Miniprotein binders against q53ft3. Designs and how they scored, part 61

Target 1, 195 residues: q53ft3
Amino acid sequence: MFGCLVAGRLVQTAAQQVAEDKFVFDLPDYESINHVVVFMLGTIPFPEGMGGSVYFSYPDSNGMPVWQLLGFVTNGKPSAIFKISGLKSGEGSQHPFGAMNIVRTPSVAQIGISVELLDSMAQQTPVGNAAVSSVDSFTQFTQKMLDNFYNFASSFAVSQAQMTPSPSEMFIPANVVLKWYENFQRRLAQNPLFW
Below, E stands for the ipSAE of ESMFold2; O stands for the ipSAE of OpenDDE; V2 stands for 0.75 times the mean of E and O plus 0.25 times the DockQ between their complexes.

## First folded at step 8 (miniprotein)

Design jj3 (at its last fold request DockQ between E and O 0.67; V2 from the best seeds 0.71)
Fold by OpenDDE base, look of step 9:
Structure jj3 (fold): chain B 195 residues (1-195), chain A 83 residues (1-83)
Amino acid sequence: as target 1 above (195 residues)
Amino acid sequence: SVEELAEEIRMALEYIQRIYERAKKRLEQGDVERALRALQLAYKWAKIALERAQELGLTELIEEAQELIQQIEELMEKIRESQ
């Protein structure tokens, strides 16, 4: 139902259900995390008129969780990118997770999803700098992601002379990948929100 | 893949089952309002899960979803009768 992605880490698709309408993902070594992506897996949407309020929690100096509203995911907006690096020293706000005894370790932060009515979500105010709302930030993130993919793919590039016969595998010429990359960059530059 | 979709549906049904169980506990604690809200959520999600399972022809998941829906409906009816 829900997914959580941190760059350089495995995708999490199994949230811990901590209440009837609340789900959490653990983020170990959270101090190294700049951005997190929360997304719907696509198979099971929210019921009509409902969405998810996305919260971030980190342990304070006393080890108590500090929760902050990052933003929202909905059927109409099934994914969102949040910057959490600047929130690690912030003050907590009122949150729906406060009454829950969630076992935490000092180095682990959490992403919480609270399933709520859309009308109720509209009355909530996320922390100002959490949502990657700037076109520039989004473009930078996307560019980094693309670069990462290209670097990864190119690391497997071999010449024909270096290829071993593998009839069960399909091969894509590196120039095709490069062409795709260039085209994607061009589209991104023209309209960062082209998808 | 169909297998991946099936797994997502299965996981959803597990969540819904847990919502149902939590709602029962809420009723035992006398929190009828919260229990009812939970059951309504469970019901709506279970219906969606059932539809997805039907679209994919996943017989076992269809049966599981139908059973869970029935359980939720029965409990909601009991609550309504008690009011």
Scores: ipSAE 0.723, ipTM 0.916, lowest interface PAE 0.6, mean pLDDT 85
Fold by ESMFold2, look of step 9:
Structure jj3 (fold): chain B 195 residues (1-195), chain A 83 residues (1-83)
Amino acid sequence: as target 1 above (195 residues)
Amino acid sequence: SVEELAEEIRMALEYIQRIYERAKKRLEQGDVERALRALQLAYKWAKIALERAQELGLTELIEEAQELIQQIEELMEKIRESQ
């Protein structure tokens, strides 16, 4: 029904059901996580008129769970990327004389999905800009992809003086594009958030 | 793959069965409104799971979904009779 993806980790597809309408994924070592992808697996959608409110739970300085609304997943928007690095307590990694004993910080956070009526969800306000819009993510991904392609391809450029006469142009061997595409796809498969 | 789709349907039916069992406990405690709301959610999802299992020809899951739907319908009918 739901999936949860963190770069460099196995995709989680078996949410813990904690109530009739609430599902949870554990995020161990959450302080090393910058982004989380929450998505519908695709076979079983929400019932008509319903959707999912996505929450992030982290322990505060007293170890108590703090739940914050990140955003939403619906049948019309079945996946979302959330930035959680700005939501973390500073207590876990801020031991000024060492990091061996982080006494008051459990390192497990949770992503919660609460199944609710769409009308109820429309009245909720997510914290800050935790949700990364699909347009913003696509734009950033595309910009990084174009920069990566240009830098890679330009390192193999040959001058016109070494080919046919066309002094205002540079040329790129055709297989450089294939090498770039293969490398880009491999990196994306290893880390969808490598940008 | 068909096996992956079947696993998603099977997991959904397990979630729905747990909703049904929790609704029964709520009825024993007299919490009729929460029980009915839970059963309505379970019913809607079970119908979806049945449709997906039928589209894929997954006979065992079709039968499992049909049995669960019947159990949910019977409990919802019992609640309506007591209101």
Scores: ipSAE 0.744, ipTM 0.909, lowest interface PAE 0.9, mean pLDDT 75
ESMFold2, look of step 8: ipSAE 0.742; ipTM 0.911
ESMFold2 (binder alone), look of step 8: mean pLDDT 90; pTM 0.890
OpenDDE base, look of step 8: ipSAE 0.633; ipTM 0.886
ESMFold2 (binder alone), look of step 9: mean pLDDT 90; pTM 0.890
ESMFold2, fold request of step 12: ipSAE 0.718, 0.732, 0.721; ipTM 0.902, 0.907, 0.900
ESMFold2 (binder alone), fold request of step 12: mean pLDDT 90, 90, 90; pTM 0.889, 0.891, 0.890
OpenDDE base, fold request of step 12: ipSAE 0.706, 0.696, 0.699; ipTM 0.910, 0.909, 0.910

Design jj4 (at its last look DockQ between E and O 0.02; V2 from the best seeds 0.00; counts 0 for: pae O 15.3 > 1.5, placed apart)
Fold by ESMFold2, look of step 8:
Structure jj4 (fold): chain B 195 residues (1-195), chain A 83 residues (1-83)
Amino acid sequence: as target 1 above (195 residues)
Amino acid sequence: SVEELAEEIRRALEYVQRTYERAKKLLEQGDVEKALQALQLAYRWAKIALERAQELGLTELIEEAQELIQQIEELMEKIRESQ
């Protein structure tokens, strides 16, 4: 049903059911986490007319959970990226999780998914604008890949005066790599999903 | 991939089963309205799980979903008759 992903960690696909309509993923060492991805696995959608309100909880200095509404996932928007780095010291939000499990260690937070009617979700207000679109995340990842490739390839650039004859090797003029980079970056800005 | 799809269906049916047991406990506590709400949600998910299992031809999961649906329907009918 649900998945939860943090960069550098294995995806979690087995949410803990804490109520008939409430599901939780544990996030150990949450202070090192800046973003979390919450998504529908795809086989079992929400029932018609329903969706998921996504919450982030962390323990306060007394070990009590502090819950904050991050945003939503729905059958129409089945994945979302949430920034949590700025939320770990904020005030709690109104939330439907009540007196859920008490977090015993100060390093464990939770992602909560509350299955609710879409009409009810429309009246909820997330803390700040924590949600990051999946398109924006794809664009950011792609831009980083482009920069990394260009910098790597450019580090091997030599002038013709520095070139040693190597007839058994194939060479690519540096200008070709630059033209490719510029063209790809332009096309990505026009349509992030062109590839 | 089919194995991953089957595992998702299996997990959904596990959630349905837990919700069914929770609804029975709520009835013992006298909270009929919360029990019915839980059963209606479990019913919706069980029907979805049945449809997905049928699409994939997963006979054992089809049978499990059908048994859960029947149990949920029977319990909801008993509650309706008792009121």
Scores: ipSAE 0.654, ipTM 0.883, lowest interface PAE 1.3, mean pLDDT 79
Fold by OpenDDE base, look of step 8:
Structure jj4 (fold): chain B 195 residues (1-195), chain A 83 residues (1-83)
Amino acid sequence: as target 1 above (195 residues)
Amino acid sequence: SVEELAEEIRRALEYVQRTYERAKKLLEQGDVEKALQALQLAYRWAKIALERAQELGLTELIEEAQELIQQIEELMEKIRESQ
């Protein structure tokens, strides 16, 4: 149902379902993470009238998890970008994961998604600095994501001599990916909010 | 680059290892349920890492991932046998 993406890291598509309505992603080495993208995979939508509250958890000085509401994802807004770097110091908020015994290591943060009623979500207030507030931060994050994608795609590039005949496989020329990348960068530079 | 991706996979496997070791400690503490949950998590991460390593042809990481998967499976089986 959900995916989690950190710039420069592998995409996560296998959330741990810790309850019928709760999903968790683990984020190792969370101290190096600035932004996280949470998105719906498009396979299973939210039930009618429901969405997802997205929480971040990190260990406090005592090793206890501190949960904070980052924001929301819905069928109408199936993805969101959150800044978590500034959240690593602060107080926790009320959260639906507090009573749950979630297995984690001390060096691993977590993204939690709680499936909730839209009406209930509307009454909740995310932490103020969780939203990508600056154009510069957004641009930097986007650039890192693009670089990650490009590196990933390029890792699968093969020369024509290395290709094995496979009629069932579709191949994308590397130059197409590069052109896409360059065009995206150009558009991003012109208007960081072009979409 | 492939090297950068390899490093990401390596980090994932390190996480798997840590989670596996945590599961062992949980067992020593008598928390079997939590240990199983930790192992299931470790297993999922190891499988993802294995798939990515295979896609990139990273032999050493493939071997490491396979070894960790085997260790996890063995420990899960031991737990099942003890119940």
Scores: ipSAE 0.000, ipTM 0.177, lowest interface PAE 15.3, mean pLDDT 77
ESMFold2 (binder alone), look of step 8: mean pLDDT 91; pTM 0.906

Design jj5 (at its last look DockQ between E and O 0.61; V2 from the best seeds 0.70)
Fold by OpenDDE base, look of step 8:
Structure jj5 (fold): chain B 195 residues (1-195), chain A 83 residues (1-83)
Amino acid sequence: as target 1 above (195 residues)
Amino acid sequence: SVEELAYEIRRALEYVQRIYERAKKRLEQGDVEKALRALQLAYKWAKIVLERAQELGLTELIEEAQELIQQIEELMEKIRESQ
């Protein structure tokens, strides 16, 4: 149902369900993360009249989790980008995850999704500047992410003549990656929120 | 791919199953209100899961979703009868 994406990292599609209506993604090495994308996978939507409040947690100086409301995802807005780099020094807010016994590691932050009524969500105020509202910012982030992936993948590219036979390994032609990249770019240009 | 979608649908069904199980535990604890809310959520999502499974012809998932829906309905009915 939910996905979590950090640039340069594998997409997460398996949230930990910590309560009936609460889901969590772990973000290891969170200090290096500037932005996170939370999105619906498109397979199973929210029930009608419901959406997700998106929270970020990081350990404070005492190791206690500090939770902040980043924003929202809904069936109508199935993806959102959040800037989390500036939140590390912020104050905690009221959060629905406080009563949850969530196993945490000091270097691991968390993205929490609380499934709530849309009417209730409307009464909540996200922390300032967390939501990346501009289409341009979203496009730039996505572009950087794509470039990072492409650069990473291409760094392993070898010509057929350079290949060492390894029957146990599967290989993906670089052209496939390039085609995927080009197609993604085209879709992004048409609609930055196509996913 | 259908396989990828099937995997996601299965995962969703597992989430719903866990909601149902948690609701049962809530009932055992005497928290009827929270249990009922959880069951309502589980019911709504289970219906969606069933619909998606049907659209893709995933027989096993259809059966599992149907069974779960029935279990949720039965439990909700028991709660209503106890009030």
Scores: ipSAE 0.735, ipTM 0.919, lowest interface PAE 0.6, mean pLDDT 85
Fold by ESMFold2, look of step 9:
Structure jj5 (fold): chain B 195 residues (1-195), chain A 83 residues (1-83)
Amino acid sequence: as target 1 above (195 residues)
Amino acid sequence: SVEELAYEIRRALEYVQRIYERAKKRLEQGDVEKALRALQLAYKWAKIVLERAQELGLTELIEEAQELIQQIEELMEKIRESQ
């Protein structure tokens, strides 16, 4: 149903259901994250008249969660990029070691998706410029995402001599992935907004 | 692939099943309004899950979605009869 992607990390597609209408993804080491992509996987949409309010949660200096509305994902806009770097300290102060890996200050944040009526979502106001894609930020995030996908797919590459026959499985030649990767990089470098 | 789509449909069905189970727990706790809202959400999503399973011919998922829809309908009817 939902996916969550951070550049340089594996995509998450198995949200933890914490309520009937609420789903979360954990973001370990969240202090190193500047942007996150939240998206619908595409197979199962929201019910008619509903959508998803997207929240970011981080622990304050006392370890208590602070939730902030980032924006929305709907059937009409099934993916969004959110800037979270400025939000990690916006409403609270952290100790000098609060952002470090210490026992009393967890470094795990969460992305939450709350399934709501579209009319209810229209009355909500996201924080600041959380749903932001500048040309430079979008290009950098997209390039990191492409590198992540290519490195992931390449880690499974084998030569034909290494393959065990498996007629029930389909395979993609590795050079197809490389050609796609090179073409996408060229297109992105020529026009960062081509998508 | 069809296998990836089936996996996503299966996951969605599991989420809907959990919504149904949570709604039953809310009824046991006396929270009828939240239970009914949860069942309405589960019903809408279960119908979408069923439609997607039918489009791909996933017979086991079709049967499971149909049974879940029936369970949801029965519980919603019981709630309405008690009001």
Scores: ipSAE 0.718, ipTM 0.901, lowest interface PAE 1.0, mean pLDDT 78
ESMFold2, look of step 8: ipSAE 0.701; ipTM 0.897
ESMFold2 (binder alone), look of step 8: mean pLDDT 89; pTM 0.884
ESMFold2 (binder alone), look of step 9: mean pLDDT 89; pTM 0.881
OpenDDE base, look of step 9: ipSAE 0.732; ipTM 0.919

Design jj6 (at its last look DockQ between E and O 0.12; V2 from the best seeds 0.00; counts 0 for: pae O 7.2 > 1.5, placed apart)
Fold by OpenDDE base, look of step 8:
Structure jj6 (fold): chain B 195 residues (1-195), chain A 83 residues (1-83)
Amino acid sequence: as target 1 above (195 residues)
Amino acid sequence: SVEELAEEIRMALEYFQRIYERAKKLLEQGDVERALRALQLAYRWAKIALERAQELGLTELIEEAQELIQQIEELMEKIRESQ
């Protein structure tokens, strides 16, 4: 369902499902992470009227997880980029993961995705500093990266006409994400400003 | 990899199983219209999951998908009979 991308790291395409409606990615060495990309793999859409609330968790000084709402992903907005570097000393917010005993190590942060009703999501307020739009150069990079991902992934999409009849839906193999990432990294290594 | 795809299919089936359960709750609440929409969605994607599992030869996931599809069909039929 979901992928998680940290620059300089392997793309994560397998989230840990910790509940029926909750998915978690582990982020080792989170102190070095500035931005995270969360995206839908294109294999499974959200049910009608539902989306994903994206949270970030880091351990506080007592080792307890602090959760913050970063933003949202939906069928209409299947990817988002979040700045997490400035959140590591922030205050926690209400989160859907609090009652869950998620196994973690002290050096590992987490990205949590909670599948929720769109109406409920609309009532939530993400932390202000999570938005990437404040850095023009980064925003441009992010936009180009996401566009590149979308274009690449879409080129490998299998139409429903080629599968079970459902012409309004597309299937994208999960391995396409990895292939995109590898190609992206190669291009980035060749020219950091290739976008 | 096959393992990655298998995991995706498994997650999908679990997800649409939840949609099925939600549809049941909607029916209990008297919201037949939303229940039907949920079931139809779950049905379509469970069929996709089944086909993918079949293509990959994933016996256990095939069985799970088939079971979910059957459950959805049965519930949809019950709804139709009640209308």
Scores: ipSAE 0.017, ipTM 0.287, lowest interface PAE 7.2, mean pLDDT 75
Fold by ESMFold2, look of step 8:
Structure jj6 (fold): chain B 195 residues (1-195), chain A 83 residues (1-83)
Amino acid sequence: as target 1 above (195 residues)
Amino acid sequence: SVEELAEEIRMALEYFQRIYERAKKLLEQGDVERALRALQLAYRWAKIALERAQELGLTELIEEAQELIQQIEELMEKIRESQ
């Protein structure tokens, strides 16, 4: 029903259901992530009058989740891009003078989707500047998303010697994906708004 | 492809089945209001899944969706009768 995409990573389409109305994606090494896309897969929408509140969670020093509202996805806006690198965290922060500590632990954050009535969602206020708001940020996200698509598609590449016959299937040479990717990147670098 | 759409519907029906199971646990705990909300959510979603499976002619998924809908309707009926 839901997807979660981070530039340079494989798309996640199998959310963990943690309550009747709550779904979660794990984000390992979240500190290296600047943006995340949350979207509806397309076949099964929200029921009429409902939508999804999108939250971000990271463990604190005790491992307890801290949830922050990023924004929303709905049938009318079925995808959204959220900037998570600008979110304020109480963990790993140290006084900049007189003490220097660096938290060097692996961490797993979570993206949560809470299915709610649209009227209830209208009473909520997202934290910070989670939405993408600049051409530079948009360009960086788009380049990372293109890297992710290329890595995903190329992970299924096989040589002709490795192929099995499948007369009902069509195949695309892996180089077509690379050519598309290189051309799109060049065009985007020349004019981020060419599309 | 039709196979990819079928997998989406199958995964969704698994989620909806778990909502039904969670609603039964909520009833055992006495949380009738939350259980009814869960059942209504699963019902509406299962109806959507049924419609999608019917559009694609996916007989096995049609049967799975219909079975889940029937289970949900029966449980909601029992709750209404005991109110």
Scores: ipSAE 0.758, ipTM 0.916, lowest interface PAE 0.8, mean pLDDT 77
ESMFold2 (binder alone), look of step 8: mean pLDDT 88; pTM 0.841

Design jj7 (at its last look DockQ between E and O 0.51; V2 from the best seeds 0.00; counts 0 for: pae O 8.1 > 1.5)
Fold by ESMFold2, look of step 8:
Structure jj7 (fold): chain B 195 residues (1-195), chain A 83 residues (1-83)
Amino acid sequence: as target 1 above (195 residues)
Amino acid sequence: SVEELAEEVRRALEYIQRIYERAKKKLEQGDVEKALRALQLAYRWAKIALERAQELGLTELIEEAQELIQQIEELMEKIRESQ
């Protein structure tokens, strides 16, 4: 159903179910994480009329969980990037002047997904600094998908001299794909929401 | 791969089974309204999981989804009959 990805780490696809409508991924060593991607795996969507509210939780200075709404994932918007580096403000208790080395408890945060009615989600307010702006995250994902498609298509390129005749098969000239890529990139830079 | 898709369906059925078990506990506590909400969620997701298992030809998971759907329907019917 759900996935959770941090750059440089293996994707997590086995959320812990903590209630009938709530799912959690653990983020060990969360202080080193700046961004997290939350997404639908694609095989099992939300039921119609429902979606997921995405939360971030970390232990405060006393070890108690602090939950903050990051944003949403839905069948129509099945992935999102969230910035969490600004949300990790917590401090240990220090002795007045005798503390030279603080004994550290393990730092594990959580990403929570709460399955809710879409109408209920429309009334929620995410933490403003936590969410990557829709335009910036949209542009990043769009650029990565654009590059991925072009690199994939280009890996099959052959010249006509190298081609085995196959009249039942359709082909497109490689320069058409390149022209599409270049035009799309130009339009995206001008207006990321043009499409 | 088909194996990865099957694992997603299997995990979803495990989650749905747990929703069903939690709904049973809410009924034991007398919380009929919350139990019905949980069962309705489980039902809708189980129908989706069944459809995906059928599309993928996953015979064992089709049977598991059908049995889970029947259990959910029977429990909802028992609640209906008691009031």
Scores: ipSAE 0.682, ipTM 0.889, lowest interface PAE 1.2, mean pLDDT 77
Fold by OpenDDE base, look of step 8:
Structure jj7 (fold): chain B 195 residues (1-195), chain A 83 residues (1-83)
Amino acid sequence: as target 1 above (195 residues)
Amino acid sequence: SVEELAEEVRRALEYIQRIYERAKKKLEQGDVEKALRALQLAYRWAKIALERAQELGLTELIEEAQELIQQIEELMEKIRESQ
């Protein structure tokens, strides 16, 4: 349902479901992350009247999670870019993840998505400067992230002739990554806010 | 890929199943209102998942979605009958 993308890292499409309405992505080495993209995969939309509140969590000095509302994703806005670099020292806010004991390591931050009613979301105020507001900037940034991801992934590509038999390893054809990339670019071109 | 889309549908169904199970628990706790809201949500989402499964021609997922929809409907009806 959801994807999470950090430039230079593999796209995450398998969120940990921590509750019936809550999903979490782990972000290792979060201190090096400036921006994160959260997006709907497009297979299953939100139910009517529902959307996703996107939260960021980092461990404080005591190792306790500090959660902040970054923004929202909806069927009408199925993706968003968030700047998280400036939030690492921010104050925590009320969040829907507080009651959940989510195991994390000290170097791992989390992106949380809470599926909520749109009406409830409208009453929430994201932390300032988290959302990248400019569509053009968003498009450029997204394209850069996609290119970075594609370049990263493709750097590991080997031809079948170059493959060493490893029965214990699963392989993903590079063409799958390419097709995903092309489809993503097409969607981006059609709707820059599909992110 | 169709496989990736299939996996997404599968995950959606698993999620809906969890909502269904949680609704049952809420019902056991006497919170009928929350249970109904959860079931209504599950129902809407299951219908979407079914449509996606049908579009992809995924027979097993279609069956799973249909079964889940039926379970949700039955539980909602049971709740309505008890009121």
Scores: ipSAE 0.016, ipTM 0.210, lowest interface PAE 8.1, mean pLDDT 77
ESMFold2 (binder alone), look of step 8: mean pLDDT 89; pTM 0.875

Design jj8 (at its last look DockQ between E and O 0.09; V2 from the best seeds 0.00; counts 0 for: pae O 10.2 > 1.5, placed apart)
Fold by OpenDDE base, look of step 8:
Structure jj8 (fold): chain B 195 residues (1-195), chain A 83 residues (1-83)
Amino acid sequence: as target 1 above (195 residues)
Amino acid sequence: SVEELAEEIRRALEYVQRIYERAKKRLEQGDVEKALWALQLAYRWAKIALERAQELGLTELIEEAQELIQQIEELMEKIRESQ
């Protein structure tokens, strides 16, 4: 349902479902992360009248997670870019993931998506400056992230003739990554704010 | 438009179906907790889809949503009985 992208890292498409309506991506070495893209995979839309509240969590000085609302994704806005670098020392709450027994490592932050009613989402206030405000800057940033991801992923691409047989490993065809990239670019071009 | 809304409902129900099928697979794998979470989500989504389909008078989608809800409920009940 959801994907998470950090520039220079592999795209995450397998969120950990921690509740019926809550999904979590792990972000290892989060201190090096400036921006995160959260997007819908397009496989499953939100139910009508629902969207996703996107949260960021980092461990506090006591190792307890601090959650902050970054923003939202919806069927109408199926992706968003969030700046998280400035949030690492901010105030937060335990809601809505605080009651969840989520295994965390000190160096690992998390992106949480809570599936909620749109009406409820409208009453929530994201932390300031988390959302990239400028359409142009957002588009440029997104493009750079996409290019970075594609370049990173493609750097590992090998032909079948070059592949070493490894029955224990799963492979994703490079064309799948390309198709994803092209589709993402198309959506970005259609609506730069779909992020 | 009604047609656009109908398509959205259809897509939602398709997703519900996929979640339901995945939940079944998780049950087969012994992951009851995740299966229940998936089913609860599927149930909520199917109920929303049903409500919207009813509001729009979309008979086929109503029937589809009702069928999915029934399937989900039955499976959830089976899980409860097995605990």
Scores: ipSAE 0.006, ipTM 0.207, lowest interface PAE 10.2, mean pLDDT 77
Fold by ESMFold2, look of step 8:
Structure jj8 (fold): chain B 195 residues (1-195), chain A 83 residues (1-83)
Amino acid sequence: as target 1 above (195 residues)
Amino acid sequence: SVEELAEEIRRALEYVQRIYERAKKRLEQGDVEKALWALQLAYRWAKIALERAQELGLTELIEEAQELIQQIEELMEKIRESQ
């Protein structure tokens, strides 16, 4: 139902349910994280008229959680990128996760998703001391990943004159990889969420 | 893959079951309003999960969703009759 992705880490798809309508993902080593992607996996959407308020929590010097509203995910906007690098020293905001019994460690932050009526969400204001990440940041991350894949795959390219037949090897012509790269880039520039 | 879709549906039904169990505890404590909120959420998600399981032909998940939906409907109706 929910997913949580940090660059260079495995996607998390098994949120911990901490209340009937509240879900969390743990973020270990949170000090090294600048952006987080929160998204709907796609098979099970929110019920009609509902959506998710997304919060970030980190432990303060006493180990107490400090929660901040990042923004929202809805069926109409099923994914969002949030910048959290400026929130790790911020003051907490009003939030619905207080007094919940959740497991915490001193170096682990959390992403919280609170399922709410859309009307209730319209009255909430995300924290203003850090910018919520835009499509530009998602596009930049995806483009860097795409460049990395192309560079990696192209390092194994051989010309037809250098090709040696082998029964145990399969080869992919370099122009196939280039064509894929060009098509992917074009679609990403037009719609960063096409995939 | 079908396995990934089935796992998402199964997890949603696990969440729904926990919501139902918590709603029962809230009723025992007299918190009818929060129990109804929880049951409405559980009902809506269970119906969505049932639809997805039917689209994929996942017979075991269809049966699980149908049983949960029936339990939720019966409890909501009982609450409405007692109010």
Scores: ipSAE 0.725, ipTM 0.905, lowest interface PAE 0.9, mean pLDDT 78
ESMFold2 (binder alone), look of step 8: mean pLDDT 89; pTM 0.885

